Miniprotein binders against q9h3h3. Designs and how they scored, part 244

Target 1, 235 residues: q9h3h3
Amino acid sequence: EDGFTAEHLAAEAMAADMDPWLVFDARTTPATELDAWLAKYPPSQVTRYGDPGSPNSEPVGWIAVYGQGYSPNSGDVQGLQAAWEALQTSGRPITPGTLRQLAITHHVLSGKWLMHLAPGFKLDHAWAGIARAVVEGQLQVAKVSPRAKEGGRQVICVYTDDFTDRLGVLEADSAIRAAGIKCLLTYKPDVYTYLGIYRANRWHLCPTLYESRFQLGGSARGSRVLDRANNVELT
Key: E = the ipSAE of ESMFold2; O = the ipSAE of OpenDDE; V2 = 0.75 times the mean of E and O plus 0.25 times the DockQ between their complexes.

## First folded at step 18 (miniprotein)

Design xH32
Fold by ESMFold2-Fast, scan of step 18:
Structure xH32 (fold): chain B 235 residues (1-235), chain A 85 residues (1-85)
Amino acid sequence: as target 1 above (235 residues)
Amino acid sequence: SPEEIREEIEELLEKAEEKLEEAEKKFKEGVDPRKARELLMEVFMLLWEAMRLAEKLGNEELLDRAWELVQRAWQLLVRLRELYK
């Protein structure tokens, strides 16, 4: 079996950032145009490297929706990388607390809820729900991967501004559930993504901060959220 | 067989480092960002196979060498993405 699927998907996602994006930007485009845009670019049909038979003939890295209040801020990634190199060279312990401090110092605070779905109606329906929530102001920004040549699973990423703001992270989970999403969600701070910390890492760190599982009927939130770092159920 | 597996790991690491150095050179010279990215994806595939084999062989030294190259390649991918996003 494949022991590096998560690492492979992460590397492809980072590489995809460098290719053109298809963006619905609610800051400059009327919300009334969203349904037509979603119909034109369903993620199950948009191809990663372009195909005359698909909605796109040219490569597409991501399909994204920006909320009306979206203000991008990736922090000081270069400073983070320099500090990371220094930390590794110093021989000091590398812990979740140390990485949190590096993230705060360099303002690399964003994070994301991730969901992985097979290409098809369920993916397109989930993405449409998320996109509407972004345009309506319940979420800030989201993106979804295009279809790979082989048709492997695609990922929807829903971003929050600050992974240290637990209430904000949980609010995003609630909005995702309200949009009709029932699959497993995992939350990862971007600092772990920039440092290349995945399952196969030297320090045995878990880059997933929270997990959200759909729960029918029993929860006011519609989900059970686990704090993976402390192994505590929050909802 | 253990000797053959060790040789295979060494060949994978050597090929990965060669491709990584080529990607680093392209980044420093500010040329061929898409080719540098392609080289990095190839580097990752080679290194993950090396890590899988090193783990099965129980060789922590080879596993650590592969891990160092993965981190080096990953940081270059991030720099490339930041520069050309």
Scores: ipSAE 0.770, ipTM 0.894, lowest interface PAE 0.9, mean pLDDT 90

Design xH33
Fold by ESMFold2-Fast, scan of step 18:
Structure xH33 (fold): chain B 235 residues (1-235), chain A 85 residues (1-85)
Amino acid sequence: as target 1 above (235 residues)
Amino acid sequence: SPEEIREEIEELLEKAEEKLEEAEKKFKEGVDPRKARELLMEVFMLLWEALRLAEKLGNEELLDRAWELVQRAWQLLVRLRELFK
């Protein structure tokens, strides 16, 4: 519990952005090619740094699927970082509300639903379901980590374009559930990722905004979504 | 034991700051961003261990120093990553 495995995995994930990505881009590639691409690059077999016998001989940072309508917008990350430095220097309290204001001001609005799965059939099956939902237009974009040399769980990230759009966040959760995903999901805004807000952060902030738990026969949406910051059930 | 743990934390923080300054220099000079990333991953390894020990020791000053270096290293990692978008 006083370990920093989650923080180190987050740093590795950020660093992985700098390596090549394996991308199925539905904006330029026919949907009919998706199944062959998924068979060629199952995330449980794609290795982070490349190995003989894996699908890749070179390093791969992420495996991603871009939807037909996907339009990337990272906002003003440089401006966000300058404002963050100023906030920390000011001595003002660092709260979820303050971070939300920084994100809005600098248009750093994207966020993601996260799911962690062990390498194997269940991971590959879950990723295939998510990828098909992206290509079919139910989700905008998603990525999955390759297999780390040390092993451990892999992460699937399903992005939405605006974490302040609660309806959009909940619609993404519904689409993930409709794709057959039943594991725990947590939602993290990219502003928290850029500012290094993880489990053991020094401001004692909850590192995610929402939590989704699958409930068979439960809510009309098939899941219960909790607003973690306000401790309020949304579904 | 507490004295030895404090010495170990200070050694970890010194090594981390040296590597972080080297990474910062590479970034400012626009040179070898992948080596800068490698240095930052080493910095994080050193800082996670420093934080673990400082938390066990209950030393707020060392915890604050380690977290300040984590934030400094994290923001540099984000800046490096932005170069590859």
Scores: ipSAE 0.813, ipTM 0.917, lowest interface PAE 0.7, mean pLDDT 90

Design xH34
Fold by ESMFold2-Fast, scan of step 18:
Structure xH34 (fold): chain B 235 residues (1-235), chain A 85 residues (1-85)
Amino acid sequence: as target 1 above (235 residues)
Amino acid sequence: SPEEIREEIEELLEKAEEKLEEAEKKFKEGVDPRKARELLMEVFMLLWEALRLAEKLGNEELLDRAWELVQRAWQLLVRLRELWK
């Protein structure tokens, strides 16, 4: 209707980073404890602002699982912001290539596969599959949003450390599919998140780099991956 | 009705800028980052409505002003989040 729902959800997601996270950290916690943790904190039941009747009485921004080898690196976000302001002031074209170069220069390389699911069993099942893949070392890190008061879909984010490494992005897609995930996936570089590139952005950029669709028996990867920026099928 | 829509957009932009300036002040003073975040969420709600109406009106000037405020608010939200880390 308004065309800005995705933008507002993105702002809420950024704001949620500032509230406490529920984290299973495989770097310091034995993998044998994961199933109990997942049962204690199903994302369909964890509430965004807390509820005595839910698993949490206090606000939760994100529910996350860190892999054993996970080493977070957000790059130089401050430098990226300064360069972004300079680029806009310069009047030079704002294109995917220019943003890619800013990201590389400031080492803001992480990105994520996104899936949106309604609260319920399918969401909790999908999250459990992703979480196990992270703890088993097939994925590096993932997070899922808690349930909002108004309801609505929740998002699972599966991160890769370098969006410019196409093979690594595709390998993560393959691991997500191997974990039993069959819903639509889209891939977004974190540089776009920091610069506010969403569905209705003023530069008319495609807000995601890749789209993945599940296929039964059609491909070795179990999915079709489209490069959205170049409109090219990769698998 | 175009004049009435323009008036509504101007009012939304004024309210958004006022709240954004309040959030910027809190950020610079290093006080109450959660209240600054709350103000920014209100700013975004006002700006999304301003953008919706400006698109309906077909007014490029108002669209540009609204998008400039969105970018200003967005970059402040990112700075706030970075400080929270």
Scores: ipSAE 0.805, ipTM 0.913, lowest interface PAE 0.8, mean pLDDT 90

Design xH4
Fold by ESMFold2-Fast, scan of step 18:
Structure xH4 (fold): chain B 235 residues (1-235), chain A 85 residues (1-85)
Amino acid sequence: as target 1 above (235 residues)
Amino acid sequence: SPEEIREEIEELLEKAEEKLEEAEKKFKEGVDPRKARELLMEVFMLLWEALRLAEKLGNEELLDRAWELVMRAWQLLVRLRELYK
């Protein structure tokens, strides 16, 4: 435990969006080039601000893979922020349902499955599996953080286009598992990211909507998915 | 003492607000977006420490003040990101 480390890492992740990205874009690059690109830019070796001996001389905010059908849509973030300020002033309760309504109204619908891994071979192997799933069309888009100056865990984010589409969220989980990923996954809608809903939030909201756990030799199926907001098992 | 901890929290909050106002001014003037971002990261470091101390002290007033500044700084970081991504 380290107080507000998760909150600070979230702020650093938001700030990283403003630095250059290393992108494999399957919309314009043949899939046959992916393995060479992955070997050139393993996330455990790419440094946040550039280092002698790393693959990058300049700062890198994110390493990303865009699928062939990827079409970015952040929605109306400015409208969301204005509505959020009004909501806080109004005295109306701040609940998961209220935030969901704001997200739908302003078309801020994207969300992501998150996995946190220590720098090293396991991170690079997991990222390679995710990247191949994106290029092959099983996932739409993903990114991974570079190695921080202080070290610590890195994050892989696998995006879906609509967090209100439960089936789509679950299909992404299945594709992640099929790519060989066995670690804990949590799902966070981007509206929570924009509004700063993290572990220690003032409204005592659960900062993630879903949790996925790999099930090794369990019952009939692999992963177990829990709806964290409603505390309901979906598998 | 509780009084010394309270003074430390208030000093952290004052420094955070000064840096936040500088970042807001740079955003409003459309200058130095990278410096505004650096200032916001410093603001967050100061506020996380203020929150940690306020929780230990059990002071709801100081917790509320620190969270108000976190929310203000967070929304500015999002605005910077939207404008300069």
Scores: ipSAE 0.796, ipTM 0.913, lowest interface PAE 0.8, mean pLDDT 90

Design xH5
Fold by ESMFold2-Fast, scan of step 18:
Structure xH5 (fold): chain B 235 residues (1-235), chain A 85 residues (1-85)
Amino acid sequence: as target 1 above (235 residues)
Amino acid sequence: SPEEIREEIEELLEKAEEKLEEAEKKFKEGVDPRKARELLMEVFMLLWEALRLAEKLGNEELLDRAWELVWRAWQLLVRLRELYK
């Protein structure tokens, strides 16, 4: 087990939000331009801090595709943080249920399916499939990390509007599978991201809500989805 | 020795808190958000090491203090992100 590597990578991902993004915005750009944009900015070649030998000379935090109907709503993150601090000092139990209630109260409802892939053809191919699904309207929005200076796996994040809407979360999983993705997926609500709930979190909470595994044959949806918190199969 | 490890953890926590306070000051004053972010990344590196040592030592008080600083640093990173995304 690698100590706190996952926690540090999470901190780096949060910090990356503050650097410039490379965005294909289907709200303002014709879908016909997507293939050229994907060829120009393959995530395995785009570097985090810029490099003369890469597509970018300046830092890039994320490579993203916004769908035609994408309307971002982060909710009240400041109110969430204040309520979280108050909850911690109150001595009341910290549970998945209390986090869910804080998220609902402060309208911090978005969440994401995560997939981690090594730099290379498979990453670029997976990202292209996800990006096309976003532009075609099967998914709302997605982003992929650029290649870090130290190397290592990159992450594709596929967002949904409301983590409490189980049907919506499962529909996004189906669309990811329909795009040809076969790797392990995990679903994390953004409230967990904002509150720093990762593998070694202080409250010993499971850092993801759902897990999706590719299933060849048998399932109409192409995957087996598990509710991690309740240990219930959603198929 | 356990006492030497405890002293090392205390030094890591002190350095982390000092850098965190510097980052908080920069955030409050609205100056150089990139430097504030860099300071926070340094804070996390110090705190991950402090947590590793505190877990090995089995000291709950030091573990709690390190996690409090991680939480404080994380909240500031999120505030920086919200303000300068």
Scores: ipSAE 0.735, ipTM 0.895, lowest interface PAE 1.1, mean pLDDT 89

Design xH6
Fold by ESMFold2-Fast, scan of step 18:
Structure xH6 (fold): chain B 235 residues (1-235), chain A 85 residues (1-85)
Amino acid sequence: as target 1 above (235 residues)
Amino acid sequence: SPEEIREEIEELLEKAEEKLEEAEKKFKEGVDPRKARELLMEVFMLLWEALRLAEKLGNEELLDRAWELAQRAWQLLVRLRELYK
């Protein structure tokens, strides 16, 4: 068995939020500058803690692109944590419905499509496609992890505003596919991230809400999207 | 042996709790957020190993203790991130 590698990578991702980010902000920067920025900061070469041989000499937590209409809204994370602690001490059942209600009450609604790729050309090409889709307004915001000192796969996160808005989640999937992405995608609500719901959690919760697989032919979307919780095909 | 595995788990849990308490103290005092974060990453490494061994041993008490510490550490990591991002 491989142990808790996925759980530890999730902890590293949360910790990375506290280090500086390299951001292309389309709200203040002309779209014509994107290609030069992507060439300067390919994610396969940007190092997590900086070194003289990489594009960065200082630590970088994330490389991100903000769309023209991007307005950050993390919700009330403190209120969510307090309610979570109260729920755990109450002895009441912890279910997907209960977590959904906590997320709605505290406005912690964002979620993300995730893709994991090995460092190299394919990662850099995928990130460039996603970044262009964000700047063109097809996606709202995205980020990619830098290269870790010990190696391993990097992650591209494509955010949506509201995980309870199924149509919005599916529209983001369509835009990712239109950008040329063909790998497996999984969708996770940020509420699960803040509450530390892992692959092997004691409440038997499914950490992944949707799964998208590339499928050529038939649909305009180019993908099959599965609702993991209900085992229902949506596209 | 099961006895040796149990002792190893208990040592991992003790080390994790000590480092977690140090991180909690730094957070409460508003000092050394980068060191608090480093301590939490070490706590997670210790707890992931404790969980792996506890699952192998089939000991529900040790599993519960490890998961409670992991939740406590995770919530502190989120608080640090919210305060110092």
Scores: ipSAE 0.792, ipTM 0.910, lowest interface PAE 0.9, mean pLDDT 90

Design xH7
Fold by ESMFold2-Fast, scan of step 18:
Structure xH7 (fold): chain B 235 residues (1-235), chain A 85 residues (1-85)
Amino acid sequence: as target 1 above (235 residues)
Amino acid sequence: SPEEIREEIEELLEKAEEKLEEAEKKFKEGVDPRKARELLMEVFMLLWEALRLAEKLGNEELLDRAFELVQRAWQLLVRLRELYK
């Protein structure tokens, strides 16, 4: 019903990578400073393009927390793009398996759990929980979008280093749930982000690999996880 | 009418391609990365509207053309991000 709002927000998110980030880096900053940093930069108040009435007067693309073991590796994105162009020109079928193979070949392995929340207390509380899990070592790295001028929902991205490592992806989901998060989560590999795979795509691919829903009562897990690409429940 | 909608889509696609070519030129010349990014955001706004209208019209040819431009613009946005992050 909202047309292409989600696609446009995805484009804005990619563009935001090019603006300055506010980063708490646990590799160089004591964990004891996190609470003060979170109070200084609540995502519901930090503005995308700066505002004298907000914590920032200048543009901010992302608010991020890096874990102690964080080692960035985006792989060979240029090689991925060249292979993608060749694949499209070849006329070969474009499937989840083909994209997975391109990602492995070019070492573009990272992926992320996504959650969308309205600006306000619940967003700030969720982000604080995620940030603490990162600094404590249960998660590797996370970022949250600043508030756009139009309002709308903001996104928290919780990264894993290898989307092909199903156990690692599921462990991140468990850590997110343990941090008190109850909203819908979807998992998207960065290869899909780089190739522009969103809801409206000409190859009719599902834009996410996994979906996690909070579940209470009877289950040993705090969530039900579905493999969306194959439509199989992982429990 | 369907013909009026088709003409509107074609105008949107033409404007999008023109702005995309300008952004591509700035990227190749290594100048004005912020302006190239602004142009790409404008391209996406035009293409989202073209896609919405093409879906409403049920015209596969126009949908395919719009998706081709979306892919072209998206890959340029990724290149800008990789180079200027």
Scores: ipSAE 0.811, ipTM 0.914, lowest interface PAE 0.8, mean pLDDT 90

Design xH8 (at its last look DockQ between E and O 0.82; V2 from the best seeds 0.82)
Fold by ESMFold2-Fast, scan of step 18:
Structure xH8 (fold): chain B 235 residues (1-235), chain A 85 residues (1-85)
Amino acid sequence: as target 1 above (235 residues)
Amino acid sequence: SPEEIREEIEELLEKAEEKLEEAEKKFKEGVDPRKARELLMEVFMLLWEALRLAEKLGNEELLDRAYELVQRAWQLLVRLRELYK
């Protein structure tokens, strides 16, 4: 049971986008500076609203790393919102397929692999691995939430350009695993985030498209990826 | 009683709608977006409680009203984020 805790955390995450971000931007900053930046801003210690014991005295919404090739493409969010309102009014079924169609029409294609970890060494180590992969070019962009007043798990988001590009989504999963990440990962398209598709949604949609579970299988470390919408194993 | 729970839900929905309308006015006026955001977070807290009670009561009308306000508040939060990220 969590009632609406996940939904409220999602609202907090959206709201956090509006507060200052701590960014390591590999487009303008040498890679040699990453280790010092990670040591200065470990996500387990950076607080959402600042406090005397944290690295920050002011609010921080997100801690992010931008890769050298990062070029943000948000699509037409305004057009997506108008089409969403029309779809709800139309009475047409709201399914993963219809939301995919809206996303394509309005070029809202980005998505993200999500991992949730408790504050502490394991979170900071995981974030450092992801940040290094971004700066080295194996991933495009990532962010991690700061520590909330209430405590609880923090989230690392690793973005891909196009959630409809299954190979690209799987390649990002492989890069995350190669960075040493072993926890459960779920993939959510940003269109779902903009439309408010979370655990308790009116349309009873699964809030994620893919799920990745770590496996040691054989000599190579990898993962088992499931397509949640179609219930099909991809790897 | 079911009647008391219904009244509590209706009060939560009314308070949420008032705060949501205030947030919408602040958005339209282009004033400090942080204040509109804070109002929206309060709206969500009221609506989550309304939804919890409406689910417990099994009242589809109240569930629909609460979810409609959640969507309205969510879309305003997205608009604020798009303009002021």
Scores: ipSAE 0.832, ipTM 0.922, lowest interface PAE 0.6, mean pLDDT 90
Fold by ESMFold2, look of step 19:
Structure xH8 (fold): chain B 235 residues (1-235), chain A 85 residues (1-85)
Amino acid sequence: as target 1 above (235 residues)
Amino acid sequence: SPEEIREEIEELLEKAEEKLEEAEKKFKEGVDPRKARELLMEVFMLLWEALRLAEKLGNEELLDRAYELVQRAWQLLVRLRELYK
């Protein structure tokens, strides 16, 4: 593990949530305005902290598109945190089943497909495809990170509202692939993010539930999806 | 130099806890959430270094102390995000 670099990047991503977001909100904005908005704010050119040569003069934490059916619902995050503290001090085992139960009890059910792409045309094209899928109603909500000062890969997050609804998660994977995305996708429930549980954690939990790999001529969805918790392929 | 490494870890943990307590106070008072966030980023930087050194030393007690502070800092960051996002 490289000096906790992944953990620090996760903390920076959470901190970025508190900076201003650039949002296309289909609930209040006509779909015909999307292409102009995408041209104004390509994720490869929007900068994290504002650059005189960029479209934004102020810091931007995220670029996002909200679908017409998007309804923000983080659930009972405060209750989740309290139950997590109690669990840790109880001496009871902390297992994937325990975390799933906490998530269900506190209605912290959202999760996300993640993809990482280098800045440039491929990233901007992928984001545009995802954004159109959201506005057309095939996906609910997505966000993409802005260009960081140090450069490097950017992340697109495509949210689903219930990680326990396997069909819904797989339908989102299919919609992502239909938008022309061929890179590796990983799926992470928000409960793991809120509790600060990453790949290298002291409970040996796996915060990635699914991996999706593009597959030409494969299953009906064009993906090979692996259930990481059970190490089985979903056909 | 194991004793010197232990002292360095303890200094890092003390500084991290001081900054964390300041951030917790700002959150409780409902003031200056951007400073609270800044303090938390500093806390994480101190704690990653403390964890790196504690793993090198093999000291479970210092690892447990560092991880407890990481969890406490992370939970505050989530509360800040939920309140001020």
Scores: ipSAE 0.797, ipTM 0.919, lowest interface PAE 0.7, mean pLDDT 90
Fold by OpenDDE base, look of step 19:
Structure xH8 (fold): chain B 235 residues (1-235), chain A 85 residues (1-85)
Amino acid sequence: as target 1 above (235 residues)
Amino acid sequence: SPEEIREEIEELLEKAEEKLEEAEKKFKEGVDPRKARELLMEVFMLLWEALRLAEKLGNEELLDRAYELVQRAWQLLVRLRELYK
């Protein structure tokens, strides 16, 4: 991706949070309805702006599945922003440790495994696997971006409650692999998203904490997870 | 020329800041958040180009100014998003 394309796509993704979502909520909807819902709203066909002939007539920001144990808690985002502004004004060094401490202090602890897939059968199949894992309680919550006009890659986000809980992050990786996903996964904390820490940032911080690569016949988890901050393999 | 590139960056930054101030005003006045969002998307496009040119020029001052505006715009976008929780 040339230049600031990744940052622009991230801004568009955040802006899309303000548009209506297509949601399957397992807390209120029987699991038996999931297959019909997946068939009605395949991510490769749902369009960002409700194009003619798409399953959606209105703009859709995200397609999401909420598990039985899902509780929306984003923490103190307002307090986080105030502290972040104060930190920048102070001229103090900003490190991954600083961001971690801000996240803990303001309870902004969510993070996500990310996978990027081209529109089509492979994407829809991957999403169906993830959605089932969420409804079955193996994962808490996931979302997928709708199809853009430009036909670019769509992103699936699989969330964990706490990016500082390494075991929880690894368990989510295992569940994603068990759902049949074999592509590259990257893990990013939401605090990095809220603070605008992407590939291009003035502090030269890496927004990716973990990378997962699928492995045939190796570990019981079916993946190798790399801690990018420490350059250490965890599995 | 390096001077022409510098002038272009300054124009981009000025335009981005003006649009950002308008978006902030709309937010403060409780105008439709979607209008502020649209302005912010334009701001980001201007700032990405400014950053690209500043990197090409190797001008740290202009890079810093552009990144400051990116942060300011990004934080407004986060605040707008919070209204839909």
Scores: ipSAE 0.828, ipTM 0.930, lowest interface PAE 0.5, mean pLDDT 93
ESMFold2 (binder alone), look of step 19: mean pLDDT 86; pTM 0.847

Design xH9
Fold by ESMFold2-Fast, scan of step 18:
Structure xH9 (fold): chain B 235 residues (1-235), chain A 85 residues (1-85)
Amino acid sequence: as target 1 above (235 residues)
Amino acid sequence: SPEEIREEIEELLEKAEEKLEEAEKKFKEGVDPRKARELLMEVFMLLWEALRLAEKLGNEELLDRARELVQRAWQLLVRLRELYK
């Protein structure tokens, strides 16, 4: 929680998109090859900038798994940025509703569940569970960051195609939990990522839309999902 | 001490803006995308320190200036990512 570490990690994550990705693409690769691929590229051992002692000698931005039905659609990011600049100069209020409308207008609808884990067995095990859920069709697409040079937490991102589809967001959470994930999850729409909405934003917006906490036992085993902006429990 | 902190913040903001302008120029000219990205990461490091010091000082004007540069640098990083992804 020191200063702006989270903001800097977010900037590094955006920059990592520009480096090569290690991808298991279920649209073109048989699911039977997944276990060997996961064993070859455990995220705790894949290094961000390459290392002779790691699985990669060259830089890797992300390790990703694409589902059989995955069809990328980032929307009109350029139009979103132009509208954002106009909104800021207009003096119109900047609220979660305003950003939601901007995202809808420019078709920037994707979002992601985020989990942060220390490098090691638990990270690799969590990633393997997520990857299997993707190739089996319970999730659409996911990626995990490689190990940073100095170490630190790594992030697993599990994407949904429409953050305004609450049912779809909750179904993704359920699939993540079914894969054995028990840590805290937060959901961030990509529009917030593109507009730079993080903890210390100027508009005092909550940087995530949903929060999911695992619950064990009772008649309704599962997770509790909170709508962060409205402080309303959804499950 | 408050005056010394203010001077340090102003120096950080000036250095960040210079590097940001260099990155913007490279982007507009369509050259050296990886160097532009490297410059932006340096800009962010300078701005995170400026924000930390501005919060400690309690100076809303300096905090706003730093946040404005963060937004400017962030939007350029997104444009670089979109252009060279």
Scores: ipSAE 0.795, ipTM 0.905, lowest interface PAE 0.8, mean pLDDT 90

